# Ledger of designs, part 16: VHH binders against Type II restriction enzyme HgiEI (hgiEIR)

Target 1, 274 residues: Type II restriction enzyme HgiEI (hgiEIR), of Herpetosiphon aurantiacus (Herpetosiphon giganteus) (p25260)
Amino acid sequence: MAINPITRNKIKDYLNSFIQQQLSVYRERSLREFQDVDSYLPSLSKDGDLKPFHASLIPASIMRLNRFERSLSTGLGSTFEECTRLIALDHHAVALRNYDIQAALDQAQWAAIDQLISIIDRGLKHQTPSLNQMLEQIQSIPLTGILETHIVRADLYIQRHDGSELFFEIKSPKPNKGQCLEVMQRLLRIYTIKQQSAVPVKAFYAMAYNPWGISRASYRSSNTKKYTDFSNAVVIGQEFWSLIGEPSTYTELLEIYHEVGLAKSAEITQKLLQ
Short names: E, the ipSAE of ESMFold2; O, the ipSAE of OpenDDE; V2, 0.75 times the mean of E and O plus 0.25 times the DockQ between their complexes.

## First folded at step 9 (VHH; framework vhh_7z1x_3)

Design a4 (from d14 with S31R D99Y S100D; at its last look DockQ between E and O 0.76; V2 from the best seeds 0.00; counts 0 for: DG spot H100, pae E 11.5 > 2, grease 24.9 > 24.2, SAP .755 > .668)
Fold by OpenDDE, look of step 9:
Structure a4 (fold): chain B 274 residues (1-274), chain A 125 residues (1-125)
Amino acid sequence: as target 1 above (274 residues)
Amino acid sequence: QVQLVETGGGLVQPGGSLRLSCTASGFTFSRYAMNWVRQAPGKGLEWLSGISYSGGSTSYADSVKGRFTISRDNAKNTLYLQMNSLQPDDTAVYFCAKYDGFQLFTGSLSPFDYWGQGTQVTVSS
């Protein structure tokens, strides 16, 4: 087994807590039920959750369920990070979430990174340059001698037993353009900073799953393909989890999620009906 | 075209020493961190040591700490590995490796994009 029993239990506990938290949040965000037009229209929502037409057509129970599902889905991303950390600790020397790298680089280097991202943002007539191409450009820039210090945060940092380092930006498998550019910027910064390092470094855009299928080839996000170095900088599903642990890590983790889901199903249903 | 050429390997007795060299071409050597890796028969690739682009920082695997020393001469585009107190377990092909960090990994993580043909080191009594 790629995930040992102790880690498995930790993950289960974490997921249980996560679900409980989501349920609590759900209770706090009570959707106003549509009773009649006169009562609904004057209502106020701090969160902008009024949907008079939706509420008028869709049964309240379905609306509640949908809201819960969306909330859970939104929060689910954070669970991937924690699970990754927990699993990584079984296979690697260090695993840290929200890892800040403070580094001083030449002003020209920082600027070059920003410029490259800007160019990509404005649209390229041709194919987006690879990370390697961009880094080569950054490396070729004359230095000004003026140093600027910035903090770059990685979602997940892993130090392998051999001393090599992995950085992961764990994001949605369907990112928008801005998210893609942000990640690319971070990757460029990480690599530029780590040019000064003596240890091998890899940095990735990581997706916990592929929403189109199991294979990389089935992936269909146009934004990701257009605004990332998709071939080299992105790891998806099986690819990602294999780096974190073993080839069976992905399936084992899903089994854990499923087990927790089944165990919590009755409770979720009961609470949603209240 | 990036080229890395390793030299200095050979047969040594246990406790002996070797100095490996790697000559780099096809890229701005002084801008890149460099590494030594090795592959023993039937084993995977093992990272041994790294050195920053300027030579100001060095790192070592636990397996070679205190015995191996990495250095570089940027003027000569050359990477070195001084190996002391060699043991039979050090028998392997040694590679100089450069990493740009942009290859997708399908299995075992290899952070290196380029390496040479390697030089054989054999430690035997």
Scores: ipSAE 0.111, ipTM 0.567, lowest interface PAE 2.7, mean pLDDT 88
Fold by ESMFold2, look of step 9:
Structure a4 (fold): chain B 274 residues (1-274), chain A 125 residues (1-125)
Amino acid sequence: as target 1 above (274 residues)
Amino acid sequence: QVQLVETGGGLVQPGGSLRLSCTASGFTFSRYAMNWVRQAPGKGLEWLSGISYSGGSTSYADSVKGRFTISRDNAKNTLYLQMNSLQPDDTAVYFCAKYDGFQLFTGSLSPFDYWGQGTQVTVSS
């Protein structure tokens, strides 16, 4: 299988710890329940968690469930990054999270990237250009001869056994406009930095799953389609996990999440509803 | 219209040498990294070596490291592969390839969109 038993156990241990951490935070921060106006309004919250209109309308049990789900969802992205690293270490020569690329490019190259993103942001073109078109424009600009150094971070870096390199920005499958522009800028910067590479290089906006269905064709985010080169910049669900491991990796990983969830179901239910 | 034409293949005895050439047209050769790949009879494609657009950086697969040398002449739009200490398992069709991998892929990673026609290298006693 794609996820060997040692790595499976590491993932299970990690996910169990993640769930325990989420439950511990929930225990430490009791929800202030609305019993009446006079008792609720004097309440104080160091974390800014008071919601008098929500608490007055919505049953406390639903408020507790929603709070846990939101907290879990906020942290879930980190689990994708760590599971990716653990699996990739078994299939590739190098796998690193939060990989920094320090590079010096001509000042005009950095500026051209920013100008291209500004054009997309302002809607000055009929359609967002492909990555290839934008990179050709950056490659053709007159150079100043003045180098400027920046650090560009990729959420995940992989060096494959054949020496080829993969860079990933692992983000929500439902991005807002700003997130799309940030990722496109980062991909353009990575590709421009790596234009002199002697090995094949790919950089992607990676989505751990497709919230609209099984196939790429079902994906429906208007922001992603409008503000990225969706066809060339994005890998989603099965596509992403196949690059990290093997074709079966997505299914195997989801089964591990489900196995941990089943084992924890009674504990989660008890603690949320008490 | 990208064109890549490989030459220099042939029959050679074990331990021998060959120099492959690849002439390029239809794109600005000096702006792109170039690669050599091969396909042995009945086997899949094997990446061998790559060279940056300026020639300042090179890389090699472990199977050929120390025996093969990649180089380029940007004035002549030509990529080279010097192959030394050839052995029977080096028998294959050799292709030069242009990196143009900004397209989405599924399943296997495939960074090369343009390949030449290939040149046959046969190593036998």
Scores: ipSAE 0.000, ipTM 0.376, lowest interface PAE 11.5, mean pLDDT 84
ESMFold2 (binder alone), look of step 9: mean pLDDT 80; pTM 0.809

## First folded at step 10 (VHH; framework vhh_7z1x_3)

Design b1 (from a4 with D100E T106K; at its last look DockQ between E and O 0.02; V2 from the best seeds 0.00; counts 0 for: pae E 10.8 > 2, unsure alone 63.7 < 65, grease 25.2 > 24.2, SAP .73 > .668, placed apart)
Fold by OpenDDE, look of step 10:
Structure b1 (fold): chain B 274 residues (1-274), chain A 125 residues (1-125)
Amino acid sequence: as target 1 above (274 residues)
Amino acid sequence: QVQLVETGGGLVQPGGSLRLSCTASGFTFSRYAMNWVRQAPGKGLEWLSGISYSGGSTSYADSVKGRFTISRDNAKNTLYLQMNSLQPDDTAVYFCAKYEGFQLFKGSLSPFDYWGQGTQVTVSS
């Protein structure tokens, strides 16, 4: 098994806690049921959750379900990061979330990265440059002698047993343009910073799953394809989880999610219908 | 009009030396970082060396590090490349390139906006 029993239990516990948290937040956000206009209109919501027209037309139960599902979906991304960390620890020497890299680079190098991102943002008439091409361009920039220190945060840092390093930006499989550009900027920064290091480094835009299918070929996000080095800088689903652990990691993790889901299904349903 | 004129190329034997010069005009030379790049037959543009506007900082590609030296004389609006220990693989057209922004060079992105006609360097026995 790619995920050992101890790690499996940790993941289960984490996911259970996650679900409980989602349920608790949902409870605290009491959907004011629409009884009548006079009682609903004077209501105040600190979170801006008043929907008088929606509440008037849509049964409260449906509204609650929709809210819960949205909240859970939004939070689900964070679970991938933690699960990745936990699993990575079974296979690698170090696994850290929210890893900050502080480095001093020449001002010209920072500027070159920003300029490349700006060019991509404006839309190139031709194909977006590969990550390697962009890095080569950065390397060609003469230094000014002025150093600037910046902190670059990676969602996940892994140190392999052979000393090699992996950096992952774990993001939505359907990112907007801005998100793509941000990740690309981070990858360029990471590579530029680590160029001074003797250890092999890889950095990726990581997607936990492919919304269109199991194969890379089925992936259809136009933003990702246009604003990232899709072929070299992006790992999707099976590709990602295989790097984290083993070829069976993806399947095993999904099984864990499924198990937790089944176990919590009755509780979720009961709480949402009440 | 921005003009860069490379000179100093020629035929040399392996192990030989050449000094390339680039004369700049049409812009304030002392305010711009300058670079040397080359293009070998059938190959893409290769960056070799860069120097800051003041000459205070220099950088080199691994392929030429220890063999080539970039320098500049801002009073003369001239960029130099001292090339030592030349090898057959150094055979290429050498260009002086000005850095200002990313531009297309023969279909590829380049951080250089201006370059000269180039000077041919041939290393052969």
Scores: ipSAE 0.014, ipTM 0.339, lowest interface PAE 7.9, mean pLDDT 88
Fold by ESMFold2, look of step 10:
Structure b1 (fold): chain B 274 residues (1-274), chain A 125 residues (1-125)
Amino acid sequence: as target 1 above (274 residues)
Amino acid sequence: QVQLVETGGGLVQPGGSLRLSCTASGFTFSRYAMNWVRQAPGKGLEWLSGISYSGGSTSYADSVKGRFTISRDNAKNTLYLQMNSLQPDDTAVYFCAKYEGFQLFKGSLSPFDYWGQGTQVTVSS
């Protein structure tokens, strides 16, 4: 097993706590139920969550389930980040979440990165240049001799036992254009900062799953394909989890999520259906 | 085409020293970090040391730190490993390796896509 029993229990404990937090938030933010027009329309909501047409048409139990599912789905991203850290600690020499790199580069290098992102943003080319092409352009820029310091954050940093370093941006598999540009800028910054590294470095846009299927070939986000170097910048689903742990890690982790979900099923159902 | 040729291996006594060389061709050597790895009989690959493209930064595995020194001469496209205080468990085939930088891993845990033929180092009394 890629996920040893101690780490498996840590993941279960974390996911149980995550679900309890979601149920607690639901209990604290009671859904305003539609009893009649005269009682609903005078309602006030400081969170902006009144939906009179939805509430009048859709049974309250369904509205409660939909609200819970949306809240849970919003929070799942943080569970992916924590699970990657827990698993990576068992498989690599170093694993750190929210890793900040404070670095000084020539101001021309920062500017060259921003110009490359601007070219992609403006869409004047049919294809985004490869990472290699962009990094070669950054390397060829005449330097000013003036250093600027910035902080660049990676969602996950790994140093593997062979000394190589991996940086991950763990984000949605369905990004909008702005999210694609932000990730590409961050990857270019990491690579440029690490160009004097004494060890091999890779930086990736990591997607915890592929919403179109298991195979990379099934992935269909036009934004990702248009605004990133998809072939070289992105690791998705099993590709990602294999780097974090072993080839079976993706399947094993999903089984743990399922086990926790089954164990919590009756409690969730009872609390949401009254 | 990329070529990496290791030389300088041989038989040495415990406590002895040896200097390995790796001559590179078929790519712009000065643009890549370079590494030394080894494979002992019946064991997997072990990373030993790395050096940045300019030579300004070096790194070492704990097993060799203080005994081995990596260096490079970009004018000669040559990577070096000075090995001191050699012990029997240093016996292995030693490879220099090129880091590809910006390429996806080819289904392997190792980031190195290009290896030399290797040079045998044997440490025995």
Scores: ipSAE 0.005, ipTM 0.372, lowest interface PAE 10.8, mean pLDDT 84
ESMFold2 (binder alone), look of step 10: mean pLDDT 80; pTM 0.816

Design b2 (from a4 with S59Y D100S T106R; at its last look DockQ between E and O 0.03; V2 from the best seeds 0.00; counts 0 for: pae E 11.6 > 2, unsure alone 63.6 < 65, grease 25.8 > 24.2, SAP .781 > .668, placed apart)
Fold by ESMFold2, look of step 10:
Structure b2 (fold): chain B 274 residues (1-274), chain A 125 residues (1-125)
Amino acid sequence: as target 1 above (274 residues)
Amino acid sequence: QVQLVETGGGLVQPGGSLRLSCTASGFTFSRYAMNWVRQAPGKGLEWLSGISYSGGSTYYADSVKGRFTISRDNAKNTLYLQMNSLQPDDTAVYFCAKYSGFQLFRGSLSPFDYWGQGTQVTVSS
């Protein structure tokens, strides 16, 4: 198996703690129930949780279910990052979350990256973005000799045993346009910063799963396909988890999530439907 | 047009040495990291070694570390691979490639990064 028993237990402990945290937040943030207009409208919420039209139409138990799922979805990204770190430590030389790269590039290189992203944003080209073409343009520009320093963050950094490096931006599989542009900018910046590297470097938009199916061919986000170099920039589901561990890693990890969910099933059901 | 021409291959006995050269044209050689890759019969491309644009940093795959030495001469637009202690498993076509920092997800080098015709190295008794 790709996920050894020690790492499996660490993942289970982490996910159990995550579920407990989500249940605790749910327990602490009560839903304002709708009794009538005159009692609901004077309500206050420090967190901005009032939804008078939803609360008037939808039973409170369904509202609580929806709130829990949204909160869990918001927090799942951190679970993917930590599970990736735990698995990667067994398969690679280095694995670090929230890896910051402080780098000085020629100011013309930073500007060229921003100009290329602006071209995508404004729709000035009639074809989908190509990382290779954009990197060629950045690498061929006349340099000013004036350096600018920026910090670029990767959600996950991996150094393989052969010294090659992987950088990941781990994000939702359903990005808006702005998120696509931000990721493309980060990928271009990472590649440009690493242009002096003598080892292979890969930087990806990583999606922990594909909400349209198991294969890449089923993926349907128009934003991702229009505003990224989908074929070369994006790794989805099994593709991503295979890079982190082995071909079976995705299936094994999902089984671990399910085992934790089954063990917590009664507590989750009771809390959501009380 | 980017052009990379590999030379220096040949037949050697196990334990022997060869020095490969790669002459580059069509781009500013001194601005790019350069790489050596090889393809054994019936197999995919294997990355072997990389060298920074200035030659100050070198990297090696575990399969060749300690036996192969990469170097470059930016004045001559030439990349080198000194191969020592050659073994039959080193039999392959050897290619130089310019490093652009991007490779395909599937572990294959991008066609963009693969430019030479290659030079055959055969290690046989």
Scores: ipSAE 0.000, ipTM 0.315, lowest interface PAE 11.6, mean pLDDT 83
Fold by OpenDDE, look of step 10:
Structure b2 (fold): chain B 274 residues (1-274), chain A 125 residues (1-125)
Amino acid sequence: as target 1 above (274 residues)
Amino acid sequence: QVQLVETGGGLVQPGGSLRLSCTASGFTFSRYAMNWVRQAPGKGLEWLSGISYSGGSTYYADSVKGRFTISRDNAKNTLYLQMNSLQPDDTAVYFCAKYSGFQLFRGSLSPFDYWGQGTQVTVSS
């Protein structure tokens, strides 16, 4: 097994807690069943959850279900990060979430990165340069002699047993343009910073799954393909989890999610239908 | 108009030395960091050395570290590159360059706004 029993239990506990939290939040957001418009209009929501027109047209039960599903989906991304950390610890020396890299680089290097991102953002008629091409450009940048210190945060840092380092930006499989640019900037920064080190480094845009299918070829996000180095900088689903653990990691993790889901299904249903 | 004029190149034997000069005009030289870059036949631009506006900080590529020395005379608007222990691999056109960011130039990204015509350095026995 790619995921050992102890780690499996940790993941289960984490997911159970996650679901419980979602259910708790949902309870607190008691969708007031409004019998009439007059009773609904004066209502206040601290969280800005009032949907008077929606509530008027859609039964409360359906609204509750939709809200729950959306909330869960939004939170689900964070679960991937934690699961990744837990699994990575089974296979690697170090795994840390929200890893900050502090480094001093020449002002010209920082600026070069920003300029590259700006170029990508402007959608020049030319294809987005590859990550390697961009890094080569950065390496050729004349220095100013002015050092600037910045902190770059990676979603996940892994140190392999051989000393090599992996950096992952775990993000949505359907990112918007801004998200793509942000990740690319971060990757460039990470690589530029780490060029000062003799340690082999790889950094990726990581997707926990492919919404279109299991194969990379089935992936269809135009933003990702246009605004990232899709071929070299992005790892998707099976590719990602294989780096974290083993080829079976993806399937095993999904089984854990499925198990937890099944176990909690009755509780979720009961709470949502009440 | 910004002008950079490189001089001092030539033919030298392996192990020899050259001193390149770059005379700048058309901008306040003393306010800008300056750089030396080179382009070897069939290769891209390679950054070699940089010097801060005041000359207080100098930086070198690993390929030239210990052999090349960058300096400047702000009163003369001149940038220098002392090249020692020259090797055949140092054969290239050498440019004085001012960094101003990435620009699209001839279909490629260039980090330089201004450079001169360059000076040819040939290291051959």
Scores: ipSAE 0.012, ipTM 0.273, lowest interface PAE 9.1, mean pLDDT 87
ESMFold2 (binder alone), look of step 10: mean pLDDT 80; pTM 0.813

Design b3 (from a4 with Y32N D100E S108K; at its last look DockQ between E and O 0.03; V2 from the best seeds 0.00; counts 0 for: pae E 11.7 > 2, unsure alone 62.5 < 65, SAP .734 > .668, placed apart)
Fold by ESMFold2, look of step 10:
Structure b3 (fold): chain B 274 residues (1-274), chain A 125 residues (1-125)
Amino acid sequence: as target 1 above (274 residues)
Amino acid sequence: QVQLVETGGGLVQPGGSLRLSCTASGFTFSRNAMNWVRQAPGKGLEWLSGISYSGGSTSYADSVKGRFTISRDNAKNTLYLQMNSLQPDDTAVYFCAKYEGFQLFTGKLSPFDYWGQGTQVTVSS
């Protein structure tokens, strides 16, 4: 087993707490229901949750279920990060969330990274250059000798037992253009900072699952394929979880999520369909 | 195509020394970090040492620290491992390796995408 019994119980406890928190804040009263135009239009929402056209067309019960699913989905990403940390601690020498790298690079190196991202953003090339091509370009620039310090954050840092280092940006498998550019900038920065490393370094855009299927070949996001070096920058689903633990990790983790969901099934049904 | 060729293995007595070489072609050697790994009979791969692309930074596994020295000559596209104070448990096939840092296709990742054929080091009396 990739996920030992102690870690399995920690994951179950974490997921149970997560579900309880999501169910406890689920309230019919927090959703502004559409009774009529004159009562809805003067409504105010601190969080920007008013949707007059949706609320007027869609039954309130469906609106409440949709809000719950969206809130759960937003929080689910945090569960992926914590489960990754818990599993990685059993398989690697170091595993840290929200890992900050404070680094000084030549001003020209920071600028070259930004220029490369700008080229991708502006669509000046028919295809995004590979990570290798971009890193070669950054490494070949004339240096000014003037250092500039920035902090670069990785969502997850792993040091493997062999000393090699892995950096992950754990994000949605369906990114918009801006998210793609942000991740690519981050990866270029990490690789440039680590260019003198004496150990192997990899940095990835990590996707916890593939919404199109099991294999990488099924992945269909045009944004990701257009604005990232998909083959070199992205680890997805099975690939990601295998790096975190072992080949069976993805299946084992999903079974844990399902077991927690089954154990909570009556409470979930009651609260959501009440 | 990427090619790595290890040489310099052989039979040595305990306490002896040996220097391994790895000649590289098919990629820009001076822009790649390089590594030495070994595989003892019936064991998995063990990372031993790494060196940055410029040679400015080196790192070593605890098992070889102080006994092994990694170096490189970028003008000759050659990686070296000086091994001193060899013991019988250093017996293994030794590989030089480079990290192809930007492709991932399979399960638990070896950080090394390209390997030489290896060179046998045997430490016995």
Scores: ipSAE 0.000, ipTM 0.343, lowest interface PAE 11.7, mean pLDDT 83
Fold by OpenDDE, look of step 10:
Structure b3 (fold): chain B 274 residues (1-274), chain A 125 residues (1-125)
Amino acid sequence: as target 1 above (274 residues)
Amino acid sequence: QVQLVETGGGLVQPGGSLRLSCTASGFTFSRNAMNWVRQAPGKGLEWLSGISYSGGSTSYADSVKGRFTISRDNAKNTLYLQMNSLQPDDTAVYFCAKYEGFQLFTGKLSPFDYWGQGTQVTVSS
């Protein structure tokens, strides 16, 4: 097994807690049921959750379910990060979330990165340059002698047993343009910072799953393909989890999610439909 | 007018050393970062090394890292490249190069960049 029993239990506990938290937050956000116009219309919502027309037309139970599902889906991304950390610790020397890299680089290097991102943002007449091409450009930039210190945060840092380092930006499989550019900027910064190090480094845009299918070829996000180095800088689903652990890591993790889901299903249903 | 004059090239045996010099004129040398580039026969321009205006920061291509050292004397308006452990693959025309502005481009130096006539370095047994 790619995920040992101890790690499996930790993941289960974490996911259970996650679901419980989602349920608790939902309870606090009491959707005011629409009884009549006179009672609903004067109501106040601190969070701006009043939907008088929706509430009047749609059963409260359905609205609650929809809200819960959306909230859970939004939070689900964070679970991937934690699960990744936990699993990585079984296979690698170090695994850290929200890893900050502080480095002083020449102002020209920082500026070069920003300029490249700006160029990509404005749309290139030709094919988006590869990550390597961009890095070569950054390396060739005349230095000013002015150093600037910045902090670059990686979602996940892994140190392998051989001393090599992996950096992951774990993001949505359907990112918008801005998200793509942000990640690309971070990758460029990470590589530029680590260029001074003799340690082998890889940095990736990581997706926990492919929403179109299991294969890379089935992936269809135009933003990702246009605004990232899709071939070299992005790892998807099985590719990602294999780097974290083993080829079976993806399937084993899904099984854990499924087990937790099944176990919590009755509770979720009862709380949301009552 | 910007003028860059490279000197110090020649024929050297593998494992040998050379020191290239570049004398700059026509601009404020001490306020400009400088670079070394080379062009091998049948190949494009390759960036080798850069140095900040003050000399406080340096950068190197992987191909020359650990073997070449860039330095400058601002009082003499001179850029240097110490080349050690030279290999046959280092055979090329070497240029001192200055960028006019901050522009990112892929591949060759911008046509608006400044460089000299170059100095030939030949590494052969």
Scores: ipSAE 0.019, ipTM 0.297, lowest interface PAE 7.3, mean pLDDT 87
ESMFold2 (binder alone), look of step 10: mean pLDDT 78; pTM 0.791

